# VH-VL binders against E3 SUMO-protein ligase pli1 (pli1), part 6

Target 1, 154 residues: E3 SUMO-protein ligase pli1 (pli1), of Schizosaccharomyces pombe (o94451r108to261)
Amino acid sequence: YSRPFAPVVHSRIRFRKSPFYDILEQFNAPFVVPACVGTRNTISFSFHVTPPALSKLLNDPKQYRVYLFSTPSETIGFGNCLMEFPTPQMELRINNQVAHANYRRLKGKPGTTNPADITDLVSKYAGPPGNNVVIYYMNSTKSYSVVVCFVKVY

## First folded at step 4 (VH-VL; framework fv_spartalizumab)

Design m01 (from s08 with light chain Y100W)
Fold by ESMFold2-Fast, scan of step 4:
Structure m01 (fold): chain C 154 residues (1-154), chain A 121 residues (1-121), chain B 113 residues (1-113)
Amino acid sequence: as target 1 above (154 residues)
Amino acid sequence: EVQLVQSGAEVKKPGESLRISCKGSGYTFTSYYMHWVRQATGQGLEWMGNINPSGGSTNFDEKFKNRVTITADKSTSTAYMELSSLRSEDTAVYYCARELYYDSSGTFDYWGQGTTVTVSS
Amino acid sequence: EIVLTQSPATLSLSPGERATLSCKSSQSVLYSYNNKNYLTWYQQKPGQAPRLLIYWASTRESGVPSRFSGSGSGTDFTFTISSLEAEDAATYYCQQYYSWPYTFGQGTKVEIK
């Protein structure tokens, strides 16, 4: 069975713009950040990461984790915000939710984890122009926490 | 609106191979594991294996590992189960069932109608 | 593999009576991280596919009548029909989805007199 994961917050992590944001900028389409329950801050971000950076995230389990919700009720506040994105950001939301949920299921549920599913999740988000990683912001009551790894690390 | 529709009944001889299909509709096919479960006449349910249609990864009960193959075609939202070297003991109703694999719930909320397979000489 | 043992094998009752079914697991199906029991209950009528009734040991599937309920934790689980209706005559199976291979109990047949 896989070890349970927990959120790790790194407020000093440097972010870069994702391919989806590049597409919106190319077509002069505004980036729409929906109003979220109890907040005006973005609930999720995406950034392009190089293969060495992704490799580092995958091989440093003590530093980076993905925070995923364990019940449907925990996702309500985020789901509505993400679903209001324009087409390119809506596609990003769907891919991001599926990837993070799959990662949760593979890592958090004992005896149902296998390496092929992790490889599938990584390969879905590692293609031209390279890795496309999504970060979620968590409301911690006074501030937002970020998670910078979307795949399982042992 | 969600449906799983299986292929029709099969009659096979010992030593032959079986291939049955399960077509999903009304949902995002790649967000759910597709499982195969069989039930011999008057007996209980027996899990055979599953597939993650997104990546194609499969898992099997050790009893079937050397005889069963599960595949999925994303373009048609169809999963397939092949069972080789059939024996009379493989006579059963075969079901497909979906499981949402991206949350902590692992329930078979929708099942196919079943495919009756008879293996006899 | 996790072995599920159901009892009784058969239960014969009249309409309006309470049915109580047991499912015992050879090992805990409680995941301490989320405090959820990975146990599901299904109803199966002759010639039909199984129907999901209860998941996470006690959560009722949408559209399932309130007379059906589940309880228990770890290794000891109970499924209850508070007031039997004629349409409830069926075989009921528990299933664990804690680990692969997924396993089912042998079933309890509920008959209406």
Scores: ipSAE 0.006, ipTM 0.516, lowest interface PAE 9.6, mean pLDDT 66

Design m03 (from s08 with light chain S99Y)
Fold by ESMFold2-Fast, scan of step 4:
Structure m03 (fold): chain C 154 residues (1-154), chain A 121 residues (1-121), chain B 113 residues (1-113)
Amino acid sequence: as target 1 above (154 residues)
Amino acid sequence: EVQLVQSGAEVKKPGESLRISCKGSGYTFTSYYMHWVRQATGQGLEWMGNINPSGGSTNFDEKFKNRVTITADKSTSTAYMELSSLRSEDTAVYYCARELYYDSSGTFDYWGQGTTVTVSS
Amino acid sequence: EIVLTQSPATLSLSPGERATLSCKSSQSVLYSYNNKNYLTWYQQKPGQAPRLLIYWASTRESGVPSRFSGSGSGTDFTFTISSLEAEDAATYYCQQYYYYPYTFGQGTKVEIK
């Protein structure tokens, strides 16, 4: 065991299974997007694609993808987490490029929201500075946790 | 339960082509890379290349790129390695080995039994 | 291409003795951002396929006896058998999976007197 003040890093979030992809690796510890009402907020973090995952991406980017996942922070200790973005009023940038994804909830079908496919925005270089993630947002009533994952698509 | 079974020994002449099979069972064939590794008599292990059976993408060591073809048949859970323009130095035991995609571990947890190939004039 | 150099070529010891094998990489196989070393160790007995013993430089594969261990980081790695048994006579290989092509060391042969 570690000391009480030593944090565990890179805790994995267990998302609801999808028939369209398998999550193979999580590149970062869950990053908290705090609740924000009535004002704009910005969060940023970085992640690094492992060299073996990078090799797979370079050779078969149609089958291997990098997805950004989000789920309410209060649920990350449980399995079967729902894919849900903090707010439809958000902009995601990877390495200063806008990620075009659907951030709205699907009415009447909770948990059917797709993760953001950021594969084409990820650096093909495994070394520093890695990949910078920036989320600009407004009007999130609760906190969310965000992770970047290596996935295999079907 | 998990098993990789390779085709039988081959005797070839210089200039001929070789085709070896590796049949996987007891697991989801498309969830693992299949690698080919050879070992010349009294020598060490040499990585030749791999295939992603799901998409068909391949990677090779540069020394084999003009001579090696790796394919996979998802319906029979079988990978194939073809080596052309055989030389005496291609005399070796050829192994297939699987690599799990999950955690990108690079570990070869299961290997085929090996196929002995002799190239002589 | 990453070159792995193993030493010694051959190690002849008696049962109960400690075996220490070295593997040196031409460049670092430590990925600093996840703090993992992309290095494995395999055991190969005559006439058999290799057997995975250690991955991530120091993690023992399930079912592998505790007398086998791995250590090191970056470019310098050690594989240790704390107390040799007759069944441990084999050639041991290190392998890196940091970059394609994957490469193996030339092997260290462990012989029991």
Scores: ipSAE 0.013, ipTM 0.621, lowest interface PAE 7.6, mean pLDDT 85

Design m06 (from s08 with light chain S99D)
Fold by ESMFold2-Fast, scan of step 4:
Parts: C-alpha cells; sequence; structure tokens
Structure m06 (fold): chain C 154 residues (1-154), chain A 121 residues (1-121), chain B 113 residues (1-113)
C-alpha cells in the first residue's frame, strides 16, 4: 500500500488524535487569525471540497463530516496540536450562514472543545465559487491557525 | 500484510443467484471502501459497485442496480456481493478491490485473487 | 457517466521499443482547485488480478519500474513504456475516480514479438 502524497512540513497541521474522528484530508493551508487585544477583527478565506470527499459526503453523510479546526499558531510546527478556538467571543459563518458550535472550554470540563461541524453549510457542488469562511472575533491574546478538514467519525 | 481473499469458483444455472465473499486482513476493515469489479471472458474490466463497511452505504452502476446486493460483516472483516437472476453473460471473473482513501486518493491498491463464475444451462 | 476510450486496441512491438497508449475521457477528470487528474493506470496479465501502476495521471506507484510513466491532463491521457521488456506483455487499463460510477477504458493489449 502506497501513500499518494506526503504532506509538506508546516503545510498540514498535526492535531492530537481523537477517539471520535480521524482527519483524512486538509482542504486549505493554515489561515492565520491574528491576535486582537481590546479590539474587534474579521478574517475571511475560502476552501474547496475535493470531488472524492464530496462524493463520500453525499453518499455517506453519517460517516463523513467537514470540520473546522483551530490551534495556537505558535504550535503548528509541532505534533499533537490542541483543538482550541481563538476566543469564546467569536462567530463563524460558512457561505454567509452562522455555524453553531461550542467555542468555549469551561473550567472543570476537560475535552469540551470540539472542532466546528460545518458539514450542513458546505456547498454540495465541487465547482466555483467554493466555500467562504468568515470569522468575527474579539479579545484573542495570541494568533491562531485555522484549517478545514474532511473527517471520518466513529 | 494486507490481503483480500475471495471465495472459490462457482458454477451456476441461468436464473440462480450468486454470492461471493471477500475477506480483508492486515488493515482496519472499516476504514476503506470495498469495490466489486468483474471481467467477462475476453472482455475488459467493469465496475459493479462499492460499500462503505462502516455504515453499510452502497453505490452501484445502473446496469446492476436491480440485481446486485453488496453487504459487509464488520465482525469477520468480510464483504459480500450477491448477483441475482443470473444469465450466460454474467460468466466472468469477479474481483473485490480496496479503495485507498488517504489524502483523497481513490485508487484500488489491493485486489482479491478473483472468483471465476460460470453460468451455463 | 464518464466514458473512457483507449487506443490502440492492440500494440505489437519488439523488446527495447517504446510503447505509447492513449486514454480519452468524455469529460474532464481534472479538479482545477487542487490541480489533480483523477485517473489511474493498471496492468493485467492473463489469469491475474490488475496491478496498480500509475495514479493521479502521472504518479508512479511504489515498486513500479521507472520505464512506466503517465502524462496528460483533463480529457487526454498517455501511458508510456520507454523500453519494453518481455514481462510487460499485458493488457493496460485506464480508470477514472472523479465521479460515480467509476469507469474503466476498454483496455490496450501490448504484445511482445
Amino acid sequence: as target 1 above (154 residues)
Amino acid sequence: EVQLVQSGAEVKKPGESLRISCKGSGYTFTSYYMHWVRQATGQGLEWMGNINPSGGSTNFDEKFKNRVTITADKSTSTAYMELSSLRSEDTAVYYCARELYYDSSGTFDYWGQGTTVTVSS
Amino acid sequence: EIVLTQSPATLSLSPGERATLSCKSSQSVLYSYNNKNYLTWYQQKPGQAPRLLIYWASTRESGVPSRFSGSGSGTDFTFTISSLEAEDAATYYCQQYYDYPYTFGQGTKVEIK
């Protein structure tokens, strides 16, 4: 069995393994969400779902999902990156629709921060214009890197 | 070592049903799609369908939709293909093949040894 | 349904000669955003299961000799054996995995004189 393409060092984020899902493909290069102390900020980028991933989503939506991941930018060169959003004071929009996800990690509840499940907001067409991501946020003391991934859930 | 081992040759009469098994070993069975491809004597390869063993979802070529059933048993890491209402033109070698899905590669990296099926009156 | 058409049907050559095989798709199997062509090539010898040689139109599978190569994009693809060996006598198939149903070309038979 041969691997089709090896990821380039620092182009793919290596997250800590989850028992609930496997990351199969990363659709975009890490996108930086800069620190924003005492102000409000907005970032925007786009991504495209590959045809094989789209086919699996359409035929097997219970097994395959599209998740948005975030981790502190300072750690993306290392393995075992933690899933952590920039701030609980954020709003994520996919194709101009609000994504409802748990952006807050409560004290005393380890493992409560999950990636955002955006599967239902993603275009089911592989062609242009693709998918638009907008993050509105405030009070982030450090920079974060965001990627959209194709995952298999258990 | 990854292996796909298929059940033995079958001789059938027209109108009967065929059931072939394909047992995977050496890998996580539920992490890969299993496909069925046939080849009639002296003809090319023909894709029949596939199954996701984890959820049981299937896809078929329309030519086989009303006659083919594909199932998988996670506990034994075995996929099955059943073809009903057999005709002489169903005489073929039937292969199972694993779909390599790693960073979006839809490639058949491992194949079973093939099951020869003869349909004669 | 994406239809793949291979040519020629049969190619008879001597050892050391160059073999060039064509595969044409009824629609593009190139995804412009990742610049990948969803096309593979397989080798099949009589009585054996197919063997993967090339994926993503031009990437050689591990363990496959360097004399085998693939090229092309979109709808027109070529498979080349730069210097034929006796063991290369086989039928070669292209296959697309851009969309369901997955489809194969009808095959090109390579014979060694």
Scores: ipSAE 0.191, ipTM 0.716, lowest interface PAE 4.3, mean pLDDT 86

Design m07 (from s08 with light chain S99R)
Fold by ESMFold2-Fast, scan of step 4:
Structure m07 (fold): chain C 154 residues (1-154), chain A 121 residues (1-121), chain B 113 residues (1-113)
Amino acid sequence: as target 1 above (154 residues)
Amino acid sequence: EVQLVQSGAEVKKPGESLRISCKGSGYTFTSYYMHWVRQATGQGLEWMGNINPSGGSTNFDEKFKNRVTITADKSTSTAYMELSSLRSEDTAVYYCARELYYDSSGTFDYWGQGTTVTVSS
Amino acid sequence: EIVLTQSPATLSLSPGERATLSCKSSQSVLYSYNNKNYLTWYQQKPGQAPRLLIYWASTRESGVPSRFSGSGSGTDFTFTISSLEAEDAATYYCQQYYRYPYTFGQGTKVEIK
């Protein structure tokens, strides 16, 4: 008898570098937000902050943050991925609290959007119960991949 | 290149206080945690505490909490460890070490050369 | 606090022999959600500061010879030198960075005959 599958290995998305933050760790495997035209859709997933990341968040909350990133799924293998949300008609909830972020692109240009800062909504415990992510959206013409990352801000 | 340079050897009497410096160069000082680790004569390594030089926040091992103070001066890229009420048991080599953090890999990738401290009456 | 216990205290071997060092943790240092063990191994030669060799229990630091390896998970870890060289005479320490306070094992001294 063998246990099902090897240990989980998270596929890392390589985002375009920012002068405002460094991505230090990705907490989840990319979660697909499927295309949705003419109807509403809801997706949900969970992530866990690692013990070392939690120690830094608790002791240095001004320097360390938890950001939610999104990029078109079609590009995740190419590296230099652009930060782009599925649609401006979306609502993000972390642990049942609304995350306030700008989901719009500047003048419609891809890659000009900042990731969502969800730090204040994240559980201050490593491991169970973890953190629940829910995205409500409408009118996304393509699929997006979402990851939650630990970042150092400048 | 990254380098951590510590202050020179100290000889102290019981009850006195100790202050050791650790100057970082070759990297952005405020981007890495600085830790202090000591090694008593013939003994193993013992973690004392750390500081985030950017914000000044500190963490300590409970054994040292009432006697140790860790500070950092961003303008000189220098961390300091002060230990008060010295005892003969504090005779040790004291090291600073920076913490590399990437994908939770927090490791001590660079160490200072060590500062020998002798406490005797 | 997490206590790390290393064995043996001293290992005396000839060049070319295999050295096997043990490190046991009082609590698991494996984080199940990323399947990583927060355990490092350091080499300390007399009169020198420690040198990082292995992190995440089994990942070799850049520039570290392939004869050095780490294995194990959770609470039981092994550090191996496959073919001992004279330059490997040193004390080897395991360390956990799973939670504060960070802790080290007491060390295993490897002597070359």
Scores: ipSAE 0.395, ipTM 0.770, lowest interface PAE 3.1, mean pLDDT 87

Design m08 (from s08 with light chain Y98W)
Fold by ESMFold2-Fast, scan of step 4:
Structure m08 (fold): chain C 154 residues (1-154), chain A 121 residues (1-121), chain B 113 residues (1-113)
Amino acid sequence: as target 1 above (154 residues)
Amino acid sequence: EVQLVQSGAEVKKPGESLRISCKGSGYTFTSYYMHWVRQATGQGLEWMGNINPSGGSTNFDEKFKNRVTITADKSTSTAYMELSSLRSEDTAVYYCARELYYDSSGTFDYWGQGTTVTVSS
Amino acid sequence: EIVLTQSPATLSLSPGERATLSCKSSQSVLYSYNNKNYLTWYQQKPGQAPRLLIYWASTRESGVPSRFSGSGSGTDFTFTISSLEAEDAATYYCQQYWSYPYTFGQGTKVEIK
């Protein structure tokens, strides 16, 4: 039978609810960070901050932030996805600047893994070329999906 | 139930200042932007500016810059719009509207009932 | 400043007829990276505040009857009422939320004969 509408530009990942922030918008389609065992790997992609998000970010930087989220790829079809990075041995760069975040997988302590706050590294311009994301990593036994989101912090 | 209630009608003389209030109820006041929009008799809608009640940051249309001040009082969940140096062309109905911002929708889901302002000598 | 131009100024139609309203933007409000149009439509009845009907150019607000729809992209947008009812007599405004200052079209008045 016929499709009535074109598909959306990107699929949204539904992460487990946090009392510390609300996810308002996802800026990119989930980007796969492939499994990589015994070697180093690098992935890169770009994202663009939407004009309304940019307006809020510029005028209320204490209340609005840009966070990078990660979750195992096998779980993205389900709601309540857990925030989990591919490996603690990773480096995240936004626009060629190192993002300092805790990438450790602390499975013994629920709620200890937070998304990476990249707000201060994001371009304050909504047009081209956008924001460049580079992830350097090694020793990930499974694939992960990464998205950049606009959040409101409480 | 979400509700925005504005102060009553005002009659002003040219050169005076105007202050209108907008009281929010039924939601967390500091979680939504509050905007001010006016409409002259028989004319269209005109955006004036907004405020983030949580932080107090404001944005204005350049046309109203130097004359408009928007403030918010978190303790009473009330936003205020002040317009100075009034002119006859400021005669209008003034609305407050809250901004729904989820998934970049950026739209006005609830509006106040409007405050009629007449500026005449 | 983004200027929105609506046409026609007035539509006078009978119940059951289709109403088609136009809104043209002086610049694109389509964000190419998420393929979303930052345009809304509001209904305003005499003596009342505006009511949100459509956002993202084509997404219907909850509780809004299915006869109301929006379409278009970039600079050229259409709002349609598929089968007019007496209660639809109102002025309809488009609004952009691409950038500050937010701006509205001048409105299209729909009158029911």
Scores: ipSAE 0.294, ipTM 0.725, lowest interface PAE 3.8, mean pLDDT 87

Design m09 (from s08 with light chain Y100F)
Fold by ESMFold2-Fast, scan of step 4:
Structure m09 (fold): chain C 154 residues (1-154), chain A 121 residues (1-121), chain B 113 residues (1-113)
Amino acid sequence: as target 1 above (154 residues)
Amino acid sequence: EVQLVQSGAEVKKPGESLRISCKGSGYTFTSYYMHWVRQATGQGLEWMGNINPSGGSTNFDEKFKNRVTITADKSTSTAYMELSSLRSEDTAVYYCARELYYDSSGTFDYWGQGTTVTVSS
Amino acid sequence: EIVLTQSPATLSLSPGERATLSCKSSQSVLYSYNNKNYLTWYQQKPGQAPRLLIYWASTRESGVPSRFSGSGSGTDFTFTISSLEAEDAATYYCQQYYSFPYTFGQGTKVEIK
């Protein structure tokens, strides 16, 4: 006897609009990456791709992608959130595979970082066990909130 | 203003092929899936297939897969549905419909006016 | 393939009465990880294209009168017109968008007597 997952209603983070993509759906409630000073930390969570998103992803993988976004937790209650990773010294793994992305700001300016494209690492199966996200990081002076989103790219 | 305008009524003989057009206006044509739905005389609605105009990828109901072809021309914002080997049972009104896709909503928010097709000897 | 079965086939009512229409799915169209039902309702009047009324089983489309509502979850869905008006005479279809191929119910015809 196994219970299905409890119904979830995700608080949506409103990121600053990009000319390169539109955010169509957020798959998880914002997951807090706590501040970590002077030591290493690891966080993990899971998400599931919805059936309509999976259908579009499988049929049009060049137009539809799965991106991982991060923003300072202090800003998530307001719109126009900037895409910033917790630290340039991080490693992101999806289903135990390393996601190769640039975690640094361009020329030190906030909000110039691209989200991590994890499309090729996610399971193309909508049911259990879902997709496991692990973030290894060091030296984050503030907390960040992380969400996985379905996006359309241009 | 979003509009889908379809080509005019057709009268065909059994064994012939049908080609219907659907021209989108008032929106970014390549940003939405276009679906084809038919309604045979006295019957309900029947989904035939769809196309992503941006990439040209298509999906079909298996019963139409060997007879239906769906294409799209980005330069004219027009989708086309071709149905071959027509039979009297293909007598129907054919609709194009745009798929609303915000927050994973896979619904048809705008429809063409319909194209009446009569297949008779 | 998901099969949608609507009942009754025809419903004849007087203006002001409540219309209750049923749509049953052969498989659940509820996605448990987001708690959403991938089910829509359309209205079709003779000679016209269908009109979207309800999506996500219970969310009313913009511009649709409040007398129209949807309810239900999983495999059992209901569409309700709380106080029937003459202009509501039409055939109503449910549709699932949980998986391809998208499928419609056979329709319920609502007539005013």
Scores: ipSAE 0.273, ipTM 0.729, lowest interface PAE 3.5, mean pLDDT 87

Design m10 (from s08 with light chain Y97H)
Fold by ESMFold2-Fast, scan of step 4:
Structure m10 (fold): chain C 154 residues (1-154), chain A 121 residues (1-121), chain B 113 residues (1-113)
Amino acid sequence: as target 1 above (154 residues)
Amino acid sequence: EVQLVQSGAEVKKPGESLRISCKGSGYTFTSYYMHWVRQATGQGLEWMGNINPSGGSTNFDEKFKNRVTITADKSTSTAYMELSSLRSEDTAVYYCARELYYDSSGTFDYWGQGTTVTVSS
Amino acid sequence: EIVLTQSPATLSLSPGERATLSCKSSQSVLYSYNNKNYLTWYQQKPGQAPRLLIYWASTRESGVPSRFSGSGSGTDFTFTISSLEAEDAATYYCQQHYSYPYTFGQGTKVEIK
């Protein structure tokens, strides 16, 4: 006898609270960006924006956004994770279009790095194949975990 | 506590316009969608439309699109629904309802008490 | 637009009996990539506004008694009251919030003998 299909529960990363946005939904399970020293690497994964989130994005794109977050993999089991990209020497592409974001961190003020705003690159079509994420990078001394989230901005 | 309080009952003639209010309290008014749902006597629930009070963007069921206007006043935390060119078929109880956010997907967790509207010749 | 069909129209049972209500959708309300069903159940007593009972087809709202449950996926959903209490006499509605316009079923009226 066949078993019923069970809902998939994504492990949610708890990022440090921001006064500028609230994270409403995480669209994917954390995707590992492996450490990469002395060579270039490329990772790719896909995510799907839920139909209710798409409806909100279409009707109020200034208040609702899709952000890509990154944090050191070693810390994802703890709360208050810092927004930090693997390396400033990276290129993020969403659906084969370059995402322009600041991948540098400001030393002396931890957690001041903003997530990448990919809203304008996300497909407004609800059907397959979804959204493709590609990260090209070089020289990351540790592994990072990446998630795409639906956010409300203030 | 969260409350949605609606304006009082209305009696209208065909061809007139209806305006009802829904005042939110106990939460951040601009952080939640406000929906309007109606129910004719002895019948089921019918979704009419919604508004995002922060940006003013609205969505409507196509059936109502040319007759319904939804607005919100942030200074008084009040949403309004206007329905024009009233017909006897518009006789119903009208509810406002707040959309709950849970991983971006919402449902109606708080409802107003309802406004009874009678349209008769 | 997504059409929800509820059955039966009316259910007359005695206290302590099990009530089983059906809601069928003209289109799937399951989003396969997160495996969530965008289907909600409400209770409405005469003269009152609807009350949220179940969301995501099977998740019980805080404060809702455990005798209320939901199940199903895609297009075929069931709402169950395991042991009817007198205060459960009401009309129960399913609603989809998968896409605009949001739609409701026509309701199932539960009467207590």
Scores: ipSAE 0.013, ipTM 0.633, lowest interface PAE 7.2, mean pLDDT 86

Design m11 (from s08 with light chain Y102L)
Fold by ESMFold2-Fast, scan of step 4:
Structure m11 (fold): chain C 154 residues (1-154), chain A 121 residues (1-121), chain B 113 residues (1-113)
Amino acid sequence: as target 1 above (154 residues)
Amino acid sequence: EVQLVQSGAEVKKPGESLRISCKGSGYTFTSYYMHWVRQATGQGLEWMGNINPSGGSTNFDEKFKNRVTITADKSTSTAYMELSSLRSEDTAVYYCARELYYDSSGTFDYWGQGTTVTVSS
Amino acid sequence: EIVLTQSPATLSLSPGERATLSCKSSQSVLYSYNNKNYLTWYQQKPGQAPRLLIYWASTRESGVPSRFSGSGSGTDFTFTISSLEAEDAATYYCQQYYSYPLTFGQGTKVEIK
């Protein structure tokens, strides 16, 4: 099914296909995590889970998840973007709670990093104030783009 | 080629139970929710409920919760809707419909042909 | 539940005329954070299953002729057929997918004279 969509509010990043999940929806416009060498930096943004996605999360929590994806900003205009975090020296917080994920990639094996599963930290309410994302990081040699996506897991 | 094929017409008496099937083909059955919608003669469309065939989770309109059961068989790509304690008001055409979910679209892109159900004494 | 009210109940028009159908929602189906209206339009011909025409209030489904269009936001929606053809004789339904239970309007019947 190849239904064309009206102009989207958010530009979609096309990640490499995974056998473990399908990306169904992207909740935010790509948010830039700028390069930061030799100092600490912090970025923050918000996203909202859409009402239909929220209905599926509440009624089908083992099949649907909310994942945070990251990829080098220089590549977001291309398909098959690699899942790669800005730096292993980072902390991700969703609504003031620490998200536990592996931010390191296997050396010499690009694209093997899993997205961060933040499902248990997102608000189960579609209204205000939404969901706050904060990334604390050090030593990122290039900029990255971050998106929060609704996924179906297998 | 996506297709939803429903079981044939049913004639029932008040108090009996109804069971309708909907067989999907031409797509990955477990990737799409299946919904049930009915339509009484000369009346509008009424949503009854849905099922996620992958996990078996279901949702219903409150008015049907006490009488409706929706199930799915992954091995045959078939969804079933069972309605118990039938009344004359349940006389309707029953449709299954596939939900396309992409960027919160939540639309019914393919429908079964419908199953005519008559409940009379 | 969200109640959708369609008007008029019936339109009887000649080929080439413009048909304008209304759908009003008891509460907003606009999600303010993505600025999308969770409202669809279906066409149903006698003896047939409904056919998806419009989603997100104004986006045409693939293969749907350009004479069909949708507009509106929040609680007030319009479906327009710019130049009726004989094959457009059908009942048209609006439907919201903002929240469960999913609900439909009662339908507007378009008859061609």
Scores: ipSAE 0.414, ipTM 0.796, lowest interface PAE 3.3, mean pLDDT 88

